Miniprotein binders against q9k998. Designs and how they scored, part 8

Target 1, 230 residues: q9k998
Amino acid sequence: MAKEPLIRVLLIEDDPMVQEVNRMFVEKLSGFTIVGTTATGEEGMVKTRELQPDLILLDIFMPKQDGLSFIKQIREQYIDVDIIAVTAANDTKTIKTLLRYGVMDYLVKPFTFERLKAALTQYEEMFRKMQKEAELSQDSLDEMIKQKQAQANMDDLPKGLHAHTLQQVIERLEELDEPKSAEEIGRDVGLARVTVRRYLNYLESVGQVEMDLTYGSIGRPIQTYKLKQG

## First folded at step 16 (miniprotein)

Design k4
Fold by ESMFold2, look of step 16:
Structure k4 (fold): chain B 230 residues (1-230), chain A 117 residues (1-117)
Amino acid sequence: as target 1 above (230 residues)
Amino acid sequence: TPELEDLIDRLEKMIDLLEEKLERAEKNPDDPEEVKRMLWVIYMLASLIQYLLEEAKSGDPEAVQRLKDLVERIRDLIKKIKELLKRKGDPEAIRQLQKIEKMLSEIQRMLQKMEQS
């Protein structure tokens, strides 16, 4: 039987001992492979382009280079990579900034193996689901849309979504005159495209947002989103 | 398995490095941030050892023995760090040490159950 491809991970961590522990943690988990390690964000940018990892474990609090600047550069250069942030700080401003920049999760140092395992297991489930959805037929996509109303009764936000960011996306959707893509909405609200897609998918699943396929001049159809009427 | 043996080898090397770092810190205890970072690493390593003990306990007695030896070395490290912190301990370092002591107690209870089997 065909095996699932390994999720390719880049580690960015300046402390050599913490870096080795993170390597051991990740390598203990099936489904993941470490394709590189770097000690600085600058090296991290180079390796991200060179290796094209699926996921970056990024230490935000590096004494020589600001990890938040690394995330900003990744998003400004439209590099499509997922990030799990590792931080020594747990203040609300830092957490809000990380969420606005579209990190998948954040971990406060020191963390246990079980905490990293939980974060990576959750990420792997999302990764495999999105991979399968990219291969969906039109019939499968229609089936998912029909089931969105059945889940409108959800009593809490899915893990990885934040209420204030969700509200920001909703407010921008309320301002739209016509449907827009996740990329366009992301530019409007200053959020990464991948982050906006997660919120839009959630909003569609609970019946608040309508997805449509828009055919442009030349190319594949683009998914556009608008608030559901009445 | 080869993967488990490799992890235990690497754990041993990490603990060797921590023992060396602590010996230097005992001779020149000027850097409270270095002690804090050692505690971070110890906490993370102990959590992996706890997980590996659960995984190995019914099927690999040699691995269990090596992991037990590592737990004892960690306990010795913590005892020395605790003495170092008595005079000018950072509250964050003390809190981290307490978390490690709780984890070591959980590991000790697990090891006692293995002996009764």
Scores: ipSAE 0.768, ipTM 0.896, lowest interface PAE 0.8, mean pLDDT 81
Fold by OpenDDE base, fold request of step 18:
Structure k4 (fold): chain B 230 residues (1-230), chain A 117 residues (1-117)
Amino acid sequence: as target 1 above (230 residues)
Amino acid sequence: TPELEDLIDRLEKMIDLLEEKLERAEKNPDDPEEVKRMLWVIYMLASLIQYLLEEAKSGDPEAVQRLKDLVERIRDLIKKIKELLKRKGDPEAIRQLQKIEKMLSEIQRMLQKMEQS
């Protein structure tokens, strides 16, 4: 079978150390190759035209150029490139703007290797499907949209996590107005604190949950969890 | 594998750079953003080390030992950063540090299970 061509990735990141870590993460995955790196959006535009990458991993909050302006320029020029956005910001306004610009995924810094692997695996599946199918049926499109939702939940669950229990934890987190402890969430879903904490740790690792620390009156910080509001 | 060895070498180099940056930050404590960036990098590196340890469970004792050594170096970095943060309480930096400490605890539990098997 002809070895499928590697997905060509451009990295745009101003921090050299973060750029190197992103390189290490992408290069650990067999479906991808880094064709270039830039430290600015201006250089990124030059390299995008020169290299014609399939995918850009883009830091949105570079000091010299707003990453939103970069995406806008890419779209205004009708450059056929997919973008995964990376940012330190989790504000709903920025996220909604990124989604409107048709980014493939949105990663909050810092992200885990597992979170990037999940994003890139989903992207690769979509990319390969679109390469093989000249026409997408509604069912195929619905499957691609659902796979963005469902594969995040089922196939890569660490040993000892169950999809049904994960869904129960997510549903409970969706109902939370304020961050809650693993003990509180566990009581609400009928699970042991230790069990819930495993699911919360997983959800945190995949970037779906944010952990915060509440310093109660008694000197031990309590870990509280909330869904990352997109 | 040569690919794993290269990746571990790159991890070692990144930790060397972090140690150097931390020494500079301890001398010039005026950039709280630098500490946050360091914590981000450490978190990401620790996550990759965790993944590599999970992959290596069955077959490369040398790679596992090298990864264990890197985990200890990261623990030492985190201790130093924690001391630095006690002087300037940035809540975000403290949150990131605690995420890393949690990940390190998970790695330690994995390593303990590997030693018992």
Scores: ipSAE 0.771, ipTM 0.907, lowest interface PAE 0.6, mean pLDDT 85
Fold by ESMFold2, fold request of step 18:
Structure k4 (fold): chain B 230 residues (1-230), chain A 117 residues (1-117)
Amino acid sequence: as target 1 above (230 residues)
Amino acid sequence: TPELEDLIDRLEKMIDLLEEKLERAEKNPDDPEEVKRMLWVIYMLASLIQYLLEEAKSGDPEAVQRLKDLVERIRDLIKKIKELLKRKGDPEAIRQLQKIEKMLSEIQRMLQKMEQS
């Protein structure tokens, strides 16, 4: 698989010492990068919109601003970001509230590097699964855009190709129930093999046509062509 | 590695800051929340040091020595905080200090295994 993009983390923590420790912990893990740090929930809201992080590591126990109110605002404003909460409180009500707001995990202070590593490793596994599914979806979208762009480029054809003739070749390819050679396609469209091959090569270059080698009963393999399917 | 050396440098700076903060707390020892937060930071730093010692033990004796020196500075911090807590110690702070002492013992046993091997 291609090199995985780093998970972008925003830290929200008002104590400078705790903030630096959390920064050190996160930066030790190879799959993550810190894109910003803030000391308040208000600054956190601004930076969340500006930086668009994948994950917020949020210290709930901020004396000036309630971290729970930050989570509430994120969810009420439908901001799509994952949150791992850090709290000094281990009471049942606080934990139930965090779970109701859909945090990915919660950590009770003080915690070890190993505990944070475990939480982030588990998050990374989930993140990478969703990223893989999103890439497959984007590949499908990119393929549809590529085909639409190729059709729009009929007006910008290479030298020696004409739009009407290209359309005839495309229409014949759409009629095929199996791949055919350039000679066969040319016979059907009324074009010489060399001419049809120029159109087929163009269509292959813009991603509309697939060329394959087909072995007949005797002789050397024949190049056959068909439209690429979704 | 350059990454490990940078991280050790940052650990040293954090311990410098803790030593400065403790000196101020010793002069004005009536803030139990400040001591508790120092203990939280020390606990978290010690856990990272323990992890880094395990990484460095087979291939970086200079890093191991620097980390050992940091452990000794943490021991000194803990001794001083223990003295602060003897007079009017918060039970939560005492519990946190005990957790740190346990972790330091685990680190010491790991260091002794490195010498035996």
Scores: ipSAE 0.763, ipTM 0.895, lowest interface PAE 0.8, mean pLDDT 81
Fold by ESMFold2, fold request of step 18:
Structure k4 (fold): chain B 230 residues (1-230), chain A 117 residues (1-117)
Amino acid sequence: as target 1 above (230 residues)
Amino acid sequence: TPELEDLIDRLEKMIDLLEEKLERAEKNPDDPEEVKRMLWVIYMLASLIQYLLEEAKSGDPEAVQRLKDLVERIRDLIKKIKELLKRKGDPEAIRQLQKIEKMLSEIQRMLQKMEQS
């Protein structure tokens, strides 16, 4: 069988000792590799574009740049990267905002190795499942043309997807009178585009949602989504 | 294993750096954030040591001994930081120190269980 590629991680952490410990933690886990480390969000933005990591481990409480501002910039510039945030223990308002920005998980400093291991193990399971499903969807075109569509079973959701959030996305899709992009749907339901796209990809994989490309006179096509009829 | 040996070497280097940082802090205690950052690092390192002890206990007695030595160095660091905090009295740093002491107690109980088997 083909060897699984390593998940590429960028660390953004201003304290050099904490940065080194995070490196040790990540490098202890199989399946992950550190592709870069930065001390600021500004450098982090540059490195994200250069290295195209799969995952960013981001310290929210950096002195020179607010980590929320970094996440906002990532999302506004349509950079499609997963983020696990690190935050202070008594900042629950920030945690709720982070979840709305679509972070995969959040860790409260200081955290144990076991806590990071749990977060990264859960992330790896989701990452591998999503990649496999994307690869298979291209190979089954003939069956998609002839096969009737089936509605997804909520109890059979991949890890990292939640039934409540999936229901929000489905309800918004039911209200559409025309196909819309993940960005537009996310704006309507208050979810990050990255989060909405994960749910839309799942819904397409189980045959509940159709993706089409829409073209303008100039520019790249945009992926739009609508419900398939049952 | 070679990977475990490398991690233990890096843990030792981090503890060396913490010991140096603490000596400077004892001479010039002007930065309460530096003490909190040291406590963060100590807590995280102790948690990795705890994990590595569980992993090494059945098959690598030299690694276990090196890790035990690092735990004692951490205990010494915590004793010195406790003295430093009596001067300042920062409640957040004191709470973090207490969390580390709890973890060190858990590690001690684990080490005692390993010696009984």
Scores: ipSAE 0.752, ipTM 0.890, lowest interface PAE 0.8, mean pLDDT 80
Fold by OpenDDE base, fold request of step 18:
Structure k4 (fold): chain B 230 residues (1-230), chain A 117 residues (1-117)
Amino acid sequence: as target 1 above (230 residues)
Amino acid sequence: TPELEDLIDRLEKMIDLLEEKLERAEKNPDDPEEVKRMLWVIYMLASLIQYLLEEAKSGDPEAVQRLKDLVERIRDLIKKIKELLKRKGDPEAIRQLQKIEKMLSEIQRMLQKMEQS
């Protein structure tokens, strides 16, 4: 099996200690290699052109350059590079702007190794899929879009919901031929009905799940859930 | 593994730098942003240490011991930072410190389970 080429990562971070920690995190993952590091967006732009990385891990709150302006410049120049944004800001306006610029993921400082690993693992899955498939099926595109939307929604998860559990619930919903109850879904994913119902209610609230009422013979309507067909 | 040893060496160097920064901050306690940055780095390092401990388990006792020693050094850093924050309590720094303390408690529970197995 030809060793798949490592994903080439550029780190843009002004704090040298944070940069080193980010390096340690990325280098712990076998699918990635750091091809360069910069402390400024200006140097980052130079290195992006020089190194042609596949991915930039970008601190958007660098003192000298607005990271939003950096992303805008990358897009205006038609540079083919993916960006994962890192920031201390979690305001909805900034997040919406990042999403509009096609950022792959958004990490709020401080983040754990597991959170970065999740972001990079999902990126790698998408990256490898795009490399292998010259043409993506609609189903494959829909899956990638759903994953990207699920990621964007993970940062806005209500207190007591977990991204990993949300993903398990989504994956189970994707496999459903027919709408199922929260109890059935809960049995399938190994979760309590009440727990699954919280995730389903969340997914309904974000328009990813449709809830139907099925009237069984025993007079109480059963709530059934399915993915919303876009 | 050589890769794990290298990573632990890098963790040690990062903790050394944090200790030096903390000593400077203790002399000049007027930079609350520096303390926040330190807490942020400590949080990230602790998260990596937790992962490495879970990965290494009983397979590399020397690596586990080195990681345990790093956890103790982080605990000492956090104690000192906590004392600094008592004088000038930034609510965000306090929240970050509490997150680190929680993570350290989780690591301690994991280590206790590993010692009992």
Scores: ipSAE 0.765, ipTM 0.904, lowest interface PAE 0.6, mean pLDDT 85

Design k4
Fold by OpenDDE base, look of step 17:
Structure k4 (fold): chain B 230 residues (1-230), chain A 117 residues (1-117)
Amino acid sequence: as target 1 above (230 residues)
Amino acid sequence: TPELEDLIDRLEKMIDLLEEKLERAEKNPDDPEEVKRMLWVIYMLASLIQYLLEEAKSGDPEAVQRLKDLVERIRDLIKKIKELLKRKGDPEAIRQLQKIEKMLSEIQRMLQKMEQS
């Protein structure tokens, strides 16, 4: 089987230590190769034209250059490159602007290796699909869009919630025939009641979980949770 | 694997640089932004170490030991940073510190499970 070509990545990051960590993260993944690094968006533009990377991992919070201006320039020049944005900002205005410029994903600093791996794995799946298919069906497009939206929703997790733990809670909720308490769910997934409660409260706030109050014969009402049937 | 050894060598180098930066920050406590940047890097490195430890469960005792040693070095860095932060109380730095402490606790639990298996 012809080895699929590695995805060519350009790193744009002004902090040399963060740049090295990003390099270490990307190089740990077998589907990617770093073809260049830059400390500025200006140099980034030069190397983008020269190297023609498939993907840019872009720090948008570089002190001297607005990473948003870089993305704008890339798009204005019709350069066929995908961008994953790295940001210290989690403000909705910046995120909306990034999404409007068609970034593939965004990562909030500091991010974990697992979070970058998830972003890059999803990107690779899309990239390989687009290479193999001359035409995409609506269903294939919808799947790609849903995956992007699901990942974006996981990044908007409140401080102290983690995507993997959220997924474990969701998976457990999917298996429930009846509403269960945070304590019961916590036992089932091996998490503290207080921890599970934070995830359940989040899922409730985004409309994925329904909370009910069960009045047992003795004591305080118990909150029970189930997935909303769409 | 040679690849894993190279990666661990790079991790060690990064921690060396962090230790040097921390020594400088202890002498010049007026750069709170440097401490924040250090905490970001430490968080990211700890996350990679966690992943590598999980992969290494399959039988490289030497790599596991080297990664354990790196975790201890990170713990020592975090202790020193925590003492620095007690004096200036940057809320964001404290939040990042707490995230790292949580991750280190998770790593510790994982290591304990590996020792029992």
Scores: ipSAE 0.770, ipTM 0.905, lowest interface PAE 0.6, mean pLDDT 85
Fold by OpenDDE base, look of step 16:
Structure k4 (fold): chain B 230 residues (1-230), chain A 117 residues (1-117)
Amino acid sequence: as target 1 above (230 residues)
Amino acid sequence: TPELEDLIDRLEKMIDLLEEKLERAEKNPDDPEEVKRMLWVIYMLASLIQYLLEEAKSGDPEAVQRLKDLVERIRDLIKKIKELLKRKGDPEAIRQLQKIEKMLSEIQRMLQKMEQS
């Protein structure tokens, strides 16, 4: 089987030590190769044109340069490159701006190797799918959008939420034919109602879950939850 | 594997650089941002070491020992940084330090399980 070509990565990071760690992380993954590194977005623009990377891993929180301005410049020039953003900011305004510029993912500093591996693995799956399919089916697009939404939720978990538990809740929600209560979902995944509700409220806040009020025959309205069908 | 050995060599070099930076910071404690950057790097390195230890469970005792030694060096770094932070009390640096301490505790639990298997 012809070895699929490695995904070509450009690193843009001003801290040499963080840059080296990012290099070590990317190079640990067999699907990727680093074709260049830069310490500034200006140099990053030069290298992007020169090297034509498939992917940029971009620090947007560089002290001397607004990484958002870099992304804007890339998009304004219609440069065909994907961007994974690295940020120290977890503010909703920055995240919304990143989403508007069509970043593939965002990582909050400091991030783990496992978190970067997850981001890059999902990117590779998408990248390879797009290489093989001249036309994406609606189902394939829906899967890609769902994956992109699921990943955005794993890093910035509110204090006291865990990624593994979030994944269990999401997996259970994906299996639901009808909206269920936090108590029902909790019973199904072996979690307390109060615990599940924290995850559901989080998923609702990030727009992945819809909450509805069902009025049963007995007393108080029950909150039911389902995944947003895109 | 040669790839794993190279990666461990790079980890060792990174920890060497961190130790040198910490010695400088102890002499000139005026850059709290440098300590934060060091803590970020340490967190990321510890996460990679954790992953490599999990992969190595199946067969390279020498690599496992080298990775264990790196964990101890990181523990020593964190101890020194903790002492430095007691003097200057940056809340963000303290939060990052606590994250690293948690990760080191997870690594320790993993190592204990590996020794019992």
Scores: ipSAE 0.774, ipTM 0.906, lowest interface PAE 0.5, mean pLDDT 85
Fold by ESMFold2, fold request of step 18:
Structure k4 (fold): chain B 230 residues (1-230), chain A 117 residues (1-117)
Amino acid sequence: as target 1 above (230 residues)
Amino acid sequence: TPELEDLIDRLEKMIDLLEEKLERAEKNPDDPEEVKRMLWVIYMLASLIQYLLEEAKSGDPEAVQRLKDLVERIRDLIKKIKELLKRKGDPEAIRQLQKIEKMLSEIQRMLQKMEQS
């Protein structure tokens, strides 16, 4: 996974100076980008739907709007976004409420750059691990779909074609760097030109091979074949 | 680096804003929550400056000098805020100020070590 994608962060903070400090802190860390900032939870809900951030840094104790209400709405609407809460309150009741709503971490204001760096670094490690696991799962699903498609094609062959021979022709086609004629492919797999052409015509008819006309030294076009690019 | 220069420029802008806010607060010192929020911002900015000094200390003397200048401006802000708190001091604001003074002392020791190198 070349060039790890940046984690997209939405800031929800009503104080412009605190908002700018949080912006500087986040932007100092490679791996993160701020996709939006809002001063209220109501705009935060709108921007969450519009921007689809990976992570929200949410100030809980905004004077005009309760950040706990925002978290409640996110969870009640089943919006799949991670939240790190920033709070001015250090009382046990507030912290327990945040944990019950499944925030990833909480930070008590004022916090140091080192504290935010630690929280975001830990979050990034988790984010990258889950992303890698999802990619492996998708690859496994894609492979199963390809296997079922190939199996169905082998089980549904026209009379006179054999699955083993078809597989040999497919494997040779997978090795090619450029299109080749039925004669060339036949020499490579040990089959007569006429026999190989029957398999190539079948593969073209089911959309796995494309045929092209290549003009040779003799002047007559030669039919060449290659695997169709998806 | 260009990224470090941008951060230092933004730190300077934030300190400019804090100095402006403090001038207004000195004229009309009746909002203790504003002073407390200023102290929060100062604490967070000082922590970033401390981190950037550690990064720059072995290879960027111009950045170190700019960061040192910002630390002195923060010291001046803290002195003025200390005077405001003598008139009407919120205990939490005083505790925040003490945390900032501790951090500034740590930064000063770091700077002294860098000068002797």
Scores: ipSAE 0.771, ipTM 0.897, lowest interface PAE 0.8, mean pLDDT 81

